# VH-VL binders against UPF0598 protein C8orf82 homolog, part 6

Target 1, 218 residues: UPF0598 protein C8orf82 homolog, of Mus musculus (Mouse) (q8ve95)
Amino acid sequence: MWPPSGAVRNLALVLARSQRARTCSGVERVSYTQGQSPEPRTREYFYYVDHQGQLFLDDSKMKNFITCFKDLQFLVTFFSRLRPNHSGRYEASFPFLSLCGRERNFLRCEDRPVVFTHLLASDSESPRLSYCGGGEALAIPFEPARLLPLAANGRLYHPAPERAGGVGLVRSALAFELSACFEYGPSSPTVPSHVHWQGRRIALTMDLAPLLPAAPPP

## First folded at step 3 (VH-VL)

Design b34Y (from Fb36a with light chain S92Y; framework fv_ficlatuzumab)
Fold by ESMFold2-Fast, scan of step 3:
Structure b34Y (fold): chain C 218 residues (1-218), chain A 122 residues (1-122), chain B 107 residues (1-107)
Amino acid sequence: as target 1 above (218 residues)
Amino acid sequence: QVQLVQPGAEVKKPGTSVKLSCKASGYTFTSYWMHWVRQAPGQGLEWIGEINPSGGYTNYNQKFQGRATLTVDKSTSTAYMELSSLRSEDTAVYYCARDYGYGEWYYGMDVWGQGTLLTVSS
Amino acid sequence: DIVMTQSPDSLAMSLGERVTLNCKASQSVDTYVSWYQQKPGQSPKLLIYWASTRESGVPDRFSGSGSATDFTLTISSVQAEDVADYHCQQYYDYPLTFGQGTKLEIK
């Protein structure tokens, strides 16, 4: 019974074992080995973030609550260093890259790399949205006027750091809460015109629309 | 200013148990795993085990399984190692050390306590 | 258990000399090796991780190399403050294991 199941602890041990794996099936669009070293002192790892903002090893067979990364400091470090992938390596399959020392951490995402999970509100401070499990350390100002309900896929979006694409997904539970504040105009029952926030009636700008693909998710 | 503070010394008789403490300050206690390592006089380092202060999840060196117990008190940012059925061979300096990694990643141990000298003698 | 064996057990060098410390794993540990410096009466200090990555604040005269089973810590020009025991450690598999240490002294 050793080691216990359901924990992704000592990732280096898990990754080292995966480095001895043979090539996978022909269904793969890109080929890599976790922890591969293309040059001395460099290690490459491959990750996936889902629509709930949960981070996984890309090659994990199951992606659920027990297999996602939960450590606050790791998530803060990973997402704070996230940038567009201009490395010349794996750019088409992994559009973002987080550099942690000599580690290249390649990231692909189900929707957006930034997924907002919590609204942080305080009497003394302006509200902020926290993303990907990073709490206060991964939070940006909440801009209700810039919320974008995207008709094409039924999802809600909000501005995100430019380094991570400038637009983030609002996870379903939070989107449900925020959608209660929408006002629908006479022109459409499916696209809101305003949001009611803290006693104000605020017109939606829809300025994030050009940053998102029109095609709905599969 | 990251620091791990341990008592200087403990003296115990054979057959008893001891509970050593390690008080953390200057960082978020629950964000880093804590290791316990011992060093007998004139000998090398021996890993006892590790604990995640957030979830209380532990991994042990099988040589100490059933005899060593790692726990934490999150309210006081203190880690504990209890060692039972003490023998003279358990005489060593016992260190706590912080994981040098990001989350589940392990790279080494970057911050060490000053160590507690445990002497087991009659 | 993966056994880490260091060589030599001890050595004495002259100031300014290049010193090489060896560490051998009983099976492949890829590059999952760290090196620690322990001065007399002090706790260990992390020098190198991932076999070759130098910890911040560590002088550039220290370097690590190796993979699989054979690892080396090199000090390009030994200084008086380098007198210490040096320990290698693998973190490829449980339990985490250390070498027995190499004592470095100055002539």
Scores: ipSAE 0.000, ipTM 0.435, lowest interface PAE 16.3, mean pLDDT 82

Design b35E (from Fb36a with light chain D93E; framework fv_ficlatuzumab)
Fold by ESMFold2-Fast, scan of step 3:
Structure b35E (fold): chain C 218 residues (1-218), chain A 122 residues (1-122), chain B 107 residues (1-107)
Amino acid sequence: as target 1 above (218 residues)
Amino acid sequence: QVQLVQPGAEVKKPGTSVKLSCKASGYTFTSYWMHWVRQAPGQGLEWIGEINPSGGYTNYNQKFQGRATLTVDKSTSTAYMELSSLRSEDTAVYYCARDYGYGEWYYGMDVWGQGTLLTVSS
Amino acid sequence: DIVMTQSPDSLAMSLGERVTLNCKASQSVDTYVSWYQQKPGQSPKLLIYWASTRESGVPDRFSGSGSATDFTLTISSVQAEDVADYHCQQYSEYPLTFGQGTKLEIK
């Protein structure tokens, strides 16, 4: 399949293209060089994931559907190895790190590093949510009781792997679909109390709220 | 049908400039990088450079840096290579070729134009 | 610049024979190598990429192998339509470079 699944990635050319685009833009946010080697046989790369779950080289000038990473095997490997950045390097700017051998892949995100893109459901299987373009390989059980609609930003959140912060963003189109199941109480028209799922009325736990930043003060 | 169409031939005098065209059809022009490669009579292939039609970003073989300029016209799905300060050794067939890789990836060149023969002579 | 050296410069084979074409990089290019076929008067055609992956529509008699610095293109049973120049190319780093080509002829 396009691009070839499991093939060794051509990071040298990808990095060269990224460096040329960044030089042309003149925009500077952090001090790093893509592919930098702080010690022998160690390479460091810098990535960005947007609110739609699309992965980019951080210094790519163009960030759209055309320029995002689409290689399934790479996305699965990258997000499966993602963990909080406790390396002592770039922690403030890149809060997550994916280790691949001697490569350190630093990640910053627009919202959350895990962004759910698809509901995977069938007659014979419990539903799962897939994230960041990884299909079946990057999917976790769907837990409707733990959905968190956040009034502060109008976004929807769901549990995610603890290694990636424990909470993930539900992308807008999927969030709109899932939010149709919410029931709002008379005393709180902006915060739902229940979700109606598979013929059942389920109370929302709101247990993910402490894991997300509070709204900024007025 | 995916194709790249180039003019057949150009004749130029030394010291002048030439602008070669490459018209793409049958695919989304902005989704693939475009390469320029030349081949002198009876010789091997030589890479000149590449351009991203979406953003206009370019990478050049240093041998041609400053002499070659790659551009695109998205409205007509046409890529251009301008080569200045022409010399007799610039006589060659010039090909445009589509990057096989998607986005920033590269796997080879899967679609080639038929080539333009540039002859530089006094 | 990475220099790609092909050998032999030319060879003549009989129909049905096994053909082996070699390509050597001046430094490691991992598996970032493509092979192209160029018939007389025609544009190059992509045959192999990633050293060993055959492009869709390319006959299975063509195969590629190799890694690091040594690469081989094999035609298991040469046919009359295989008369062409064959070019290897590295895409490990800029500038992209091609070998000088190997000319395949039929006796």
Scores: ipSAE 0.000, ipTM 0.439, lowest interface PAE 14.1, mean pLDDT 82

Design b36W (from Fb36a with light chain Y94W; framework fv_ficlatuzumab)
Fold by ESMFold2-Fast, scan of step 3:
Structure b36W (fold): chain C 218 residues (1-218), chain A 122 residues (1-122), chain B 107 residues (1-107)
Amino acid sequence: as target 1 above (218 residues)
Amino acid sequence: QVQLVQPGAEVKKPGTSVKLSCKASGYTFTSYWMHWVRQAPGQGLEWIGEINPSGGYTNYNQKFQGRATLTVDKSTSTAYMELSSLRSEDTAVYYCARDYGYGEWYYGMDVWGQGTLLTVSS
Amino acid sequence: DIVMTQSPDSLAMSLGERVTLNCKASQSVDTYVSWYQQKPGQSPKLLIYWASTRESGVPDRFSGSGSATDFTLTISSVQAEDVADYHCQQYSDWPLTFGQGTKLEIK
């Protein structure tokens, strides 16, 4: 059976260890204990995703390439079940929630919960963007016309699953590559008008702008 | 090679405290959690607690809460277990054991010390 | 606490026979079970972790299976060197708990 129940329960013990191994115990934003049980047979876990699409325990001692979650099956399960947090719990601090049975996996993010890391393109398939380390299993159609460069923060955005907010961040390295395809008009030096993709000159819709706040989320 | 070295035996009187050592070699001491497990004569294994050598953070079996204290000395790659208010029932072989998982992961105990026989008698 | 119960308490087998040792958890531990071999006068040695994954260097005659509450350790063809106590352990929740052990002897 998928997802294997054991993956989340083993993680509970690992997360409880991480809570006790924290190096920044003096920094408080919200009060929780990894694996806490507010009701019988319910467990709660807390996660963080950075601007590079790397997933961490929220209270991990450090957040870098070595300490991020890399297990493909866990990442696919986690992000496939992600939705807005309307649970009545931790909504302000953890705006997204991934449910696995009676386990609530709360997520906060540096920018967006979906962060695109790779462009999957081939001659035999329509291009797709993969997010958060999930490879083929966490990929959506690439829509170049809907790319949104945000002048306020210099970041690039693309449509994402509605369950995860409808807009995702394009990580810096990929954004740098895709930005080479932009065309700027003389009247708009900070906002491109078109993107050049696969021999086409495509007008940008800018339809994602209303979905993004003037400043990045906390 | 990976090795955990413990003293062979300790003899203590009831009501006193003992501090048992476990010297690690052959691996990065701070990368793996260390467990303490005891075995009374003719009995099964009993988990006392665990320590993260990197931060000194601990988790205990509530049965030993307040009596057992786990510590480490990173400069000598040595883990310690101090057990206070000793009783005759604390007579057992005490093992240190390395967690098989890297960092925060939990896999089981892959490397064990040879054990220290603690005898508590007048 | 999660209680781990092993059966039988002791077992005597002939060389070459297939041996099955059982371990039952008082509540679901998923697959977070390890098996240890302990020979007289020695420390425990890890055989199996995550219910069915064999530790490096452990002979392939040893295998583990099970999930939730029921787990087994199997020795496909018992050898004289397999005389030992075998312990199961759960690491699904704190405190970590071990079974009482099964003593394996050769006839």
Scores: ipSAE 0.000, ipTM 0.438, lowest interface PAE 13.9, mean pLDDT 82

Design b38Y (from Fb36a with light chain L96Y; framework fv_ficlatuzumab)
Fold by ESMFold2-Fast, scan of step 3:
Structure b38Y (fold): chain C 218 residues (1-218), chain A 122 residues (1-122), chain B 107 residues (1-107)
Amino acid sequence: as target 1 above (218 residues)
Amino acid sequence: QVQLVQPGAEVKKPGTSVKLSCKASGYTFTSYWMHWVRQAPGQGLEWIGEINPSGGYTNYNQKFQGRATLTVDKSTSTAYMELSSLRSEDTAVYYCARDYGYGEWYYGMDVWGQGTLLTVSS
Amino acid sequence: DIVMTQSPDSLAMSLGERVTLNCKASQSVDTYVSWYQQKPGQSPKLLIYWASTRESGVPDRFSGSGSATDFTLTISSVQAEDVADYHCQQYSDYPYTFGQGTKLEIK
């Protein structure tokens, strides 16, 4: 993300085009302009990550597979530098910040900033969950005992890097796949008690529940 | 483990130059800025400058501009600070320190070398 | 250059007492202030950044507060291992500058 090279140059062009096409829809807004420079040599950009782990320019009119960022190096750099936004700027609207070279990249999210998209198998180590399109470079150990199915919204959660809030969303397709491993007791048909993983019957801890502000403790 | 290793001491005569080293290990050397800070005996900390190992970009405290030169050798993950025209008042412990922040933002120096005591005397 | 002034220069406290260390900037530095602990013969250790954010691994008895020109580092209950020099630093503008340090001793 230092001086332009490779795919990063294409990203700059995409950002410029998106900014030119931007129109104010009259809905609620935070006062910003994509690429604004509040001080010399600093550029600020504003992003949004959806429940599928797709990253968009925040002011994009349409957010779909065509318009999401797909460049692996950019995604890895962006999410690897992601931290809580304590900059004093846009904290209420964009709770996370990724610092990339001369750029401040503010992020808001539909659910969680980390969204797990793939389960990665490895012959030399335990399975890992990859997030936000970053492949092997954005992956953490899979901890089946710590999966949290949240009844209130029907979503599945898993531990995530502490810097990104400690809890990540499992995207719906992967959640469907992992939910096939859940075991339900006769007394609780809607809340699983165990997960069956690699020939083991593992009790669910439910320890992530307090970390989800949108989902109060049981 | 993340470490910054510096030589323990250097003794130089006035008017000469010195090149201090700082060998990094346990992290991706090019992903973090490296700072140089000195501390004269019984005094506070004084910032000399910073370098981005990825591009070699530097920012200096103007007090040291023209005398201090920051460089890196990416192949050995080593940062260097060369200080020329040494004076007795340059006697101090010189630290290298890693900046956790990336790009324009500074989040504090989270990892420090043990320091090199530079003594400038006749 | 932005001048950082710490007060007091030194203080001696009894174990368990609350300690307040002050740092004043010659002009506004917003919240771009870090605090470092330096024990005798050791390198500085980052305690606080962004005026009030505690570095990972730092005990919760350490807290930072302040904005603009006036900043405070508080130790809620002083322990024997807290004997050290404490330095504040601004990174609002180049050159980055440190205060002269406050020496904390136990009686």
Scores: ipSAE 0.000, ipTM 0.427, lowest interface PAE 18.2, mean pLDDT 82

Design bh16D (from Fb36a with heavy chain S31D; framework fv_ficlatuzumab)
Fold by ESMFold2-Fast, scan of step 3:
Structure bh16D (fold): chain C 218 residues (1-218), chain A 122 residues (1-122), chain B 107 residues (1-107)
Amino acid sequence: as target 1 above (218 residues)
Amino acid sequence: QVQLVQPGAEVKKPGTSVKLSCKASGYTFTDYWMHWVRQAPGQGLEWIGEINPSGGYTNYNQKFQGRATLTVDKSTSTAYMELSSLRSEDTAVYYCARDYGYGEWYYGMDVWGQGTLLTVSS
Amino acid sequence: DIVMTQSPDSLAMSLGERVTLNCKASQSVDTYVSWYQQKPGQSPKLLIYWASTRESGVPDRFSGSGSATDFTLTISSVQAEDVADYHCQQYSDYPLTFGQGTKLEIK
């Protein structure tokens, strides 16, 4: 476990009184204090997950390998409890929420909250994709037919748990390995039609496309 | 090994104060919150309050606010609960229990002291 | 305060039977519920936290479920060593509150 340090549970009531939110378009800013207590026994923490599946405190000054959360048990618990943020609080800035006892753990993402980091494959078991550093405990069946190479951003996507949005990002190193197996048709040099996996030629369904933005504003 | 050691018993007169101790060993004292919970004979558990040894931050059950005071001595890894203006209704076993305070261990009191039986009688 | 109500107050089971203990909160506590086992003369022992997560070292015959206001602790096959009082606890709001306990006995 790699818990955030410096959190205070004995917060003054004045900290629960935040200024009214500004609604000026293009000048919006999220205002919070790590560990804030909007009501007794409730503590709110704010997190960020990057395109490599690394989890950080949102207000960390540096976001790199040294400062990311690495504790397997914490990561498994955090991502297993992740769901869409329908709490009425910080929904626009932090679209996902992991509820852990007395803590509301708000999450924002560089791309998707689920980022696949490893392919778990063996002769005795069906292949699975592991996400966000959770190893075997955070793994789902690998479905090559449902891989989605997205032309708009050059990234690769795969199904993910519905509670976490239904679609996850495949991190760059793993995407590079998987993309080597793509087959392109003569009329479409930028969008593959098939993937070659374990001796099979598999047609891509492209069924994840509606779940991803075409040209969203920030 | 991880343990919380408490005295076995205390006997006090009504109107006096008592200061109960809880000595921690086998782990980093400042990494865990310390809770105080009491149990009257044949009754359920009642939460008194919690303290973070790292910062000295406390939260109390309003029922005990003004009567209970939680403190720690980091140099000896010892937590204390002082209860004043004792009544016969304060007769109970008083437990200290640790709680990780962050992540999955925040919610569960995973290690408990053996309890101190406080008897308040005239 | 959030009131936690356990049912039944006590029950006697035969070895190997499946038993379900109930805990109801007076208002929503989401999944912020822990279960403790307390054997006679001993301190409480953590069994379950976050409503359904089993503490390390706790036998898999113990399981927890529920959300919002209704929670259950299930023992799939009662053993002699399971004779104890079982307490639920919420940590959704201050003060932390426990149920009154359910006493489990073997008949």
Scores: ipSAE 0.000, ipTM 0.429, lowest interface PAE 16.4, mean pLDDT 82

Design bh16R (from Fb36a with heavy chain S31R; framework fv_ficlatuzumab)
Fold by ESMFold2-Fast, scan of step 3:
Structure bh16R (fold): chain C 218 residues (1-218), chain A 122 residues (1-122), chain B 107 residues (1-107)
Amino acid sequence: as target 1 above (218 residues)
Amino acid sequence: QVQLVQPGAEVKKPGTSVKLSCKASGYTFTRYWMHWVRQAPGQGLEWIGEINPSGGYTNYNQKFQGRATLTVDKSTSTAYMELSSLRSEDTAVYYCARDYGYGEWYYGMDVWGQGTLLTVSS
Amino acid sequence: DIVMTQSPDSLAMSLGERVTLNCKASQSVDTYVSWYQQKPGQSPKLLIYWASTRESGVPDRFSGSGSATDFTLTISSVQAEDVADYHCQQYSDYPLTFGQGTKLEIK
């Protein structure tokens, strides 16, 4: 069993690391002003991506379909330029950074910065997974052998660009469709051994497991 | 090729301080936490502490709190451990090791330096 | 602190024999245990993590098992190259702690 059942319940190390790596106020997490200018010609913005791959301004009071960013060109540019935040600024609270011209766009995420939302199918080409509302422009080749169902949080994961952590979350509706193809052995009810996809019986590699943290408790 | 390079040996007198280096190459230095572990001659491994090279955040074994200081230089991809008020019982091989994990999760130490033998004697 | 106790301190085996190394935690560590192999004059090498998951590139004759307080590293058919000290480590809570090591020798 990988990861071990119940692993997410033991959070002593995660909590200790998070408390030491994160700064927070008694009322608010970290202090910033949307659009702040630490130097001439530079603007800083702060964003949040949820488990459905929806992008929000971090300080938005409501985070729903109405308030999320929907502009395709912005989403493509934002996620295409996403990198680990090594800027020396806000690294503890916003682990990823997207540089868009003169804008520094800091990002924190509910689960993963890359969240797959659609399977893009084609009769003539290998299928691709699209992420974060970017359509055809934000898509990764679909690799069924590398799908990772994580027993600890009940979520499904797939490879993602290394610059954005190398592993992405599969949104729940898409995960439901993809997980219907899993094959479980009689001795392993929580960890599938194979996936049946397009007439092929494909062994799961489980190679993404070391890259994943467990979901925080509800 | 992922590699951690440490000096072979260091000799110090009791009461002094030492600063040991660990130069990383072949991976994104700031993605992984770095650990420091020592091994006295003929003894087991003893964890000293860990550092996040991105934010500089540290966690220490309480036994070394106040004596050990972990730092990093991101421009040279080098981690440092400074140990003060040295005693003869600090004689040991000191290893740096890369965290095998992602984010705040720990899974093990997958890449180790060759170790620096620190000898504390008069 | 969580104390990890390994047994035996040392053992000598014949080539091809099955070897069992034990590690006991002073309190429950769930499955947050890793095993390391350390050959003479070398740095430790990660063999097993999450009590039973084999690290990439590690021969399949190595396996780990256990949960809570009792953990085992098994070598199904010992080879000459397996001569080393084996260390268990817990990462359930700070400080991270290692066992004292078990030395494996060939007869």
Scores: ipSAE 0.000, ipTM 0.432, lowest interface PAE 16.3, mean pLDDT 82

Design bh22D (from Fb36a with heavy chain N52D; framework fv_ficlatuzumab)
Fold by ESMFold2-Fast, scan of step 3:
Structure bh22D (fold): chain C 218 residues (1-218), chain A 122 residues (1-122), chain B 107 residues (1-107)
Amino acid sequence: as target 1 above (218 residues)
Amino acid sequence: QVQLVQPGAEVKKPGTSVKLSCKASGYTFTSYWMHWVRQAPGQGLEWIGEIDPSGGYTNYNQKFQGRATLTVDKSTSTAYMELSSLRSEDTAVYYCARDYGYGEWYYGMDVWGQGTLLTVSS
Amino acid sequence: DIVMTQSPDSLAMSLGERVTLNCKASQSVDTYVSWYQQKPGQSPKLLIYWASTRESGVPDRFSGSGSATDFTLTISSVQAEDVADYHCQQYSDYPLTFGQGTKLEIK
C-alpha cells in the first residue's frame, strides 16, 4: 500500500491548519447533478446540514422541518461514516464525505457537520451529548469544562469526533438550557469563566477556540 | 503534468519590496497548501511560510512575520510572496513548493518550482 | 525553534560504496522527518518522508531510518547521479526547519 497515509501532524500544526482548512461552508458555486455517475456503478449525492442539525438534500428548494431527513437509521449510518473529504472531488465546497458502498455522499454545513441536539443525562449514568438526530447511537461524553461560548456569533460549541472536525455546534435550544449553568465574572458580563454542573464549579478551558474561524477583522 | 512555474530572476534595491509569483498547473490549485522556502548562496534551505489557496489562511516563520506576505489568485492558480524592507541578506533563490499531504496533513513537499533568484544590490 | 544538525558537512565516495548521512534534532520530532536531494542547479526533490517512507520513483538504494532525535539517510551503492546536497527537514512543530545540508561528491 503505497503511499502510506503519512504522518499525523502534532497538535500545534493540526490546530493552526484546522482553524482554517476545516470550515464546512463554501461560498464558491459548484456544479453537480444529484445522483451523477462519474464512473460505472458510482453515484454521487450532495447534502447540507443546518445549525439545528437537520440534514437536507443540498439542492432542496425549502429547508425546513418538512423537508429534512428524519429516518433514524439513515441518519445514524450517514453521520457514523462521515469523514473529511479527501477524495479529490468537490473538497472546497463539500468538506465532508460519507461513503456508503458505491455512493459518495458529499456534505456541506451551515456551521459544523456535528450539531448536538440532546443531552442524554440521568442520575445513574455519565452524561452524553447526542448529535444530528441520531439518539443513543450518535452520542459522545459530555465534557462541561470544554464548552466554548463563541462571542463572535453567540453560539455554543463542544468537542466532537475528530473524523467529523473535532468540534460541534450545540443547537440553540440546548445551548439556551446549558447557558443557565454559566457563571460570569463581575468584570466580564458577556464571557463566562465557569460552568456549574452537578454541584461542581468547573473552569472553562476555551481549548476549542483555535478550531473555529477567527472573528472577522474590524 | 503537475508544475510550478516561477520567473528566473529579480533585482531589487535595499529598502524596497518584491512580489514573487508561482504559477500552478496540472492539479487542483485549492486542494494543496503552498510553501515558500529560500536558499541563500551556498547555504541551506529556510522555511518562510505556508498558505492555504482555498481559504487564503497563512502560517509564517516568526523570523519573517511582518515582512513576508503570502497571497493567492485563484482565478489564475498563482501564489505570491511579497517581501518588504529588503536587505542584502535577502539575496537568495526563492522556491514555492506544494504540500505532499492532503487536507491538514503534511507529508513533505513533493513538487517544487524552479526558483527565482532574488538579488538585492545597491 | 527545533534545530536540525546534519553531519558530515561534505563527503567524497567511490562509486558503489555505501554512504550514511546523519541528521540530529535538538528535541524529539518523533518520525516527522523528510529528506530531500538537491542536484547542482536544480530544485530540491523529495526522497523520504515519515523518516523511512520512500517517495514514488525514488530508487530502492535510498533508505531512511531513525526516530526521536537521530535520523539517517543511507545510499546502499552510490551512483554518479547521486552527486547532490542532501537536506533533512522536521515537521513536528512550527516553524518548519531544515538541516544545513550534506554535500555528496564522487572521488
Scores: ipSAE 0.000, ipTM 0.418, lowest interface PAE 15.9, mean pLDDT 82

Design bh24Y (from Fb36a with heavy chain S54Y; framework fv_ficlatuzumab)
Fold by ESMFold2-Fast, scan of step 3:
Parts: structure tokens; C-alpha cells; sequence
Structure bh24Y (fold): chain C 218 residues (1-218), chain A 122 residues (1-122), chain B 107 residues (1-107)
């Protein structure tokens, strides 16, 4: 197998059209070849997810909205199968792995592998958070009481599937929207005590704090 | 049991259109791409196109672009191939086949329908 | 389009013999090649993908090899049930293309 044929063609076309566009700098060196087959029943691919929940081939020179993977079914399959990388291969550089049939899809992330991009709220259904561009197929119940604003990095977190680390990043645009609902005490301008959601004043549990570093990561 | 069920035969006149069906059962219909492949009597296999049942995304062999239209009905787990402006050269067995891969990945076609024999004659 | 050419068009083997079927691509397809078996009156069945990976449930007497432009399907000890047409397919580029097929018969 090769990387998704549509995504590969789109990336090549974008690079051909934008030969003089600014390119991303600084790629961490890891020895691999996209699509490598270390054993007969295995193909290995390497990916990167940014703080906005956009998925890229790890070795892409440009990482922007145009070059990210957009195929809904691919994103759903990829992130639904995501788990910690305990394969003994590339664990230090790619801490997560998505197993799709005979493929090992290694993933490294800027922050968390799950990045919430949209709040799905309707009058007929309980609110849910959608992640990584997967729409309604990649959505989990929204739990406002469990939102964690992390003072150390200024980012917002929410519960995520345990297989993907149990905590996910809320994308900056959505975090900005949700932050309008926070209530801060007079003595704690950087750490909210409550969130106001749908007419209710809800105490924040802060139960995700132990899952995240108290200080910036090394 | 994973099955793709197709009608046995269709007879059409030149210049008309045909819409062939492929009913899937025994698996999650939206988790696999569906391919359409034809085989003229005594000839090799010819790829027509593919469709993602989840999103409706399609890719076509350029030879059939504009004549073939692939669609799905998720509520009945049925895939369709409509072929217009029929010619005698379109006489063939038409197969639907499930992509072995996940999402955008392609491994091969692991489950095939029995095929529909389309005969185009006046 | 990438043209896949199979050889020979047909061959007849004795039971238990080793048989090799060939497939040539008009340009490099890396290892993006699948092989299918089609028995008389039946639909094709996937045997091999990625040039050399055997599909689950396929007997271990079937093996695939090759890369770039030259590919082979080998049956180490042919059985009566192996009478069929064998098709190679590339999926390196659109449109997906198949070879014309090789017919395997028993003497």
C-alpha cells in the first residue's frame, strides 16, 4: 500500500503550483521511508497532527490547511484506531499508533493526538465535541465540568478516549469560544472555578490536571 | 457472512442507460470502498471506478468519466453503477467488489459480487 | 495508463509441479501489485497484494514476488483445484489496470 492516493496527489499538485511559497523549516530527523515494509504483512506510514487537529505526512515540507489530510473516512478510520505505541518501533519519536489492517500508522503530535475542533450542539441531542476533522463520526459527549484550562501553557483540555491518552486539546478557536463561559474568582484571574453552560453554573472538577504536566514539557 | 448480491442479467438497446445494483450484507457498508469492474466475454478485467460509501467520494477511470456514475444508498447498504449511452462494446459481466483496505488505503478487492451480465444489442 | 502484460497466455501443468506466472508493468509500479484467481464461472478471488503478501485463507503454496516492472506468482505444488485464470493488477496510479490473464490447466 501507499499513503492515501487522493491525499498524495493533492500534496504533489499543491507543491507543483506553490514551488515559490514559504516552506516549513526544521524537521526532526528520523530514519524511515514512507510505506516501508519491515515484514511481509506490514506497511508503515508516519504522520504528524498539529495543535489545530490537522493531520499531515510527517515528512511533508509544508504543513498548512492546503496540505493536511481532509478525507473524512480516512480521518475517521485513522483516529478511531489510534492507541499508544507499544510496538517496540519508533516509540520515542512517534508515541501513538493507528493500526489499519496490515498498516502501522505512526503518529507524533504537537500537543495531544486528539484535538477537538467543533462543538456539536442541537436541541434534539446532548452536546458533543468533534475531533481532528472527523465530524459527527469522531465525537464524544461534551462534559463542561471536566474542561481544564492549563495555566502553564494557556491551553484548554477536555476528556478524550482512553486509548488516545484520556485527554485531548481543544483547538484555539474553539477554546476561545468556550473560554467566554468561564467564571474567575477575585483571587485567581488565571484559573477559573466555574463554567456557565446553558443557564447553569457548573463547578470545574480539575480531575484532568494529573494527566498533564504542571510545567512546560521538556 | 459477507455478501455482495447482484442481479443476474440485463438486456439493453444501444443508446440507452442502465443502473446496476449491488447489495451488501454481513459487514459495515460504510467502512469499505466499493469498486466496479467489468469483464467482456473471454477478456480481462477492466476497472470502472470506486466510491466511498461513507462520504460518497468517487474516482473514475477516465475512459468512463461522464458515462459512468457511482452512487450508494446507505439506508439499504446498496451500491449502484449507472452507465449511459450504451454501445455493443459495453456487453460484459459487471462486478462490484469490496476494497480490502481501510479508509483511503487500498490493498486489493477481497469480496466480489457474482456479477451482472449486461448484453447491449438491438 | 500503466499497461500490465501477463505471460504466458495459457499453460498446462501436471499435478504437483511448480508453476510460475509472469506479469510486466509498462512503467515502475513499486510493489503495488495484486494477484487474483478466477475459477470457471466464478468471480475473481484475491490471492496476493503488495506484490508478495498472501491474503488470509490463501494456501501457502501460493507466493508472489517482484518489484518495479517485473512480478511473478508462484504455485509451489499445483493442485487440481488451482485450474483458473490468474490476473495481476497494479494500483500505483489511476486508472487501476489489470493484465489480460493467464489460464492455468492440468494435463
Amino acid sequence: as target 1 above (218 residues)
Amino acid sequence: QVQLVQPGAEVKKPGTSVKLSCKASGYTFTSYWMHWVRQAPGQGLEWIGEINPYGGYTNYNQKFQGRATLTVDKSTSTAYMELSSLRSEDTAVYYCARDYGYGEWYYGMDVWGQGTLLTVSS
Amino acid sequence: DIVMTQSPDSLAMSLGERVTLNCKASQSVDTYVSWYQQKPGQSPKLLIYWASTRESGVPDRFSGSGSATDFTLTISSVQAEDVADYHCQQYSDYPLTFGQGTKLEIK
Scores: ipSAE 0.000, ipTM 0.438, lowest interface PAE 15.7, mean pLDDT 82

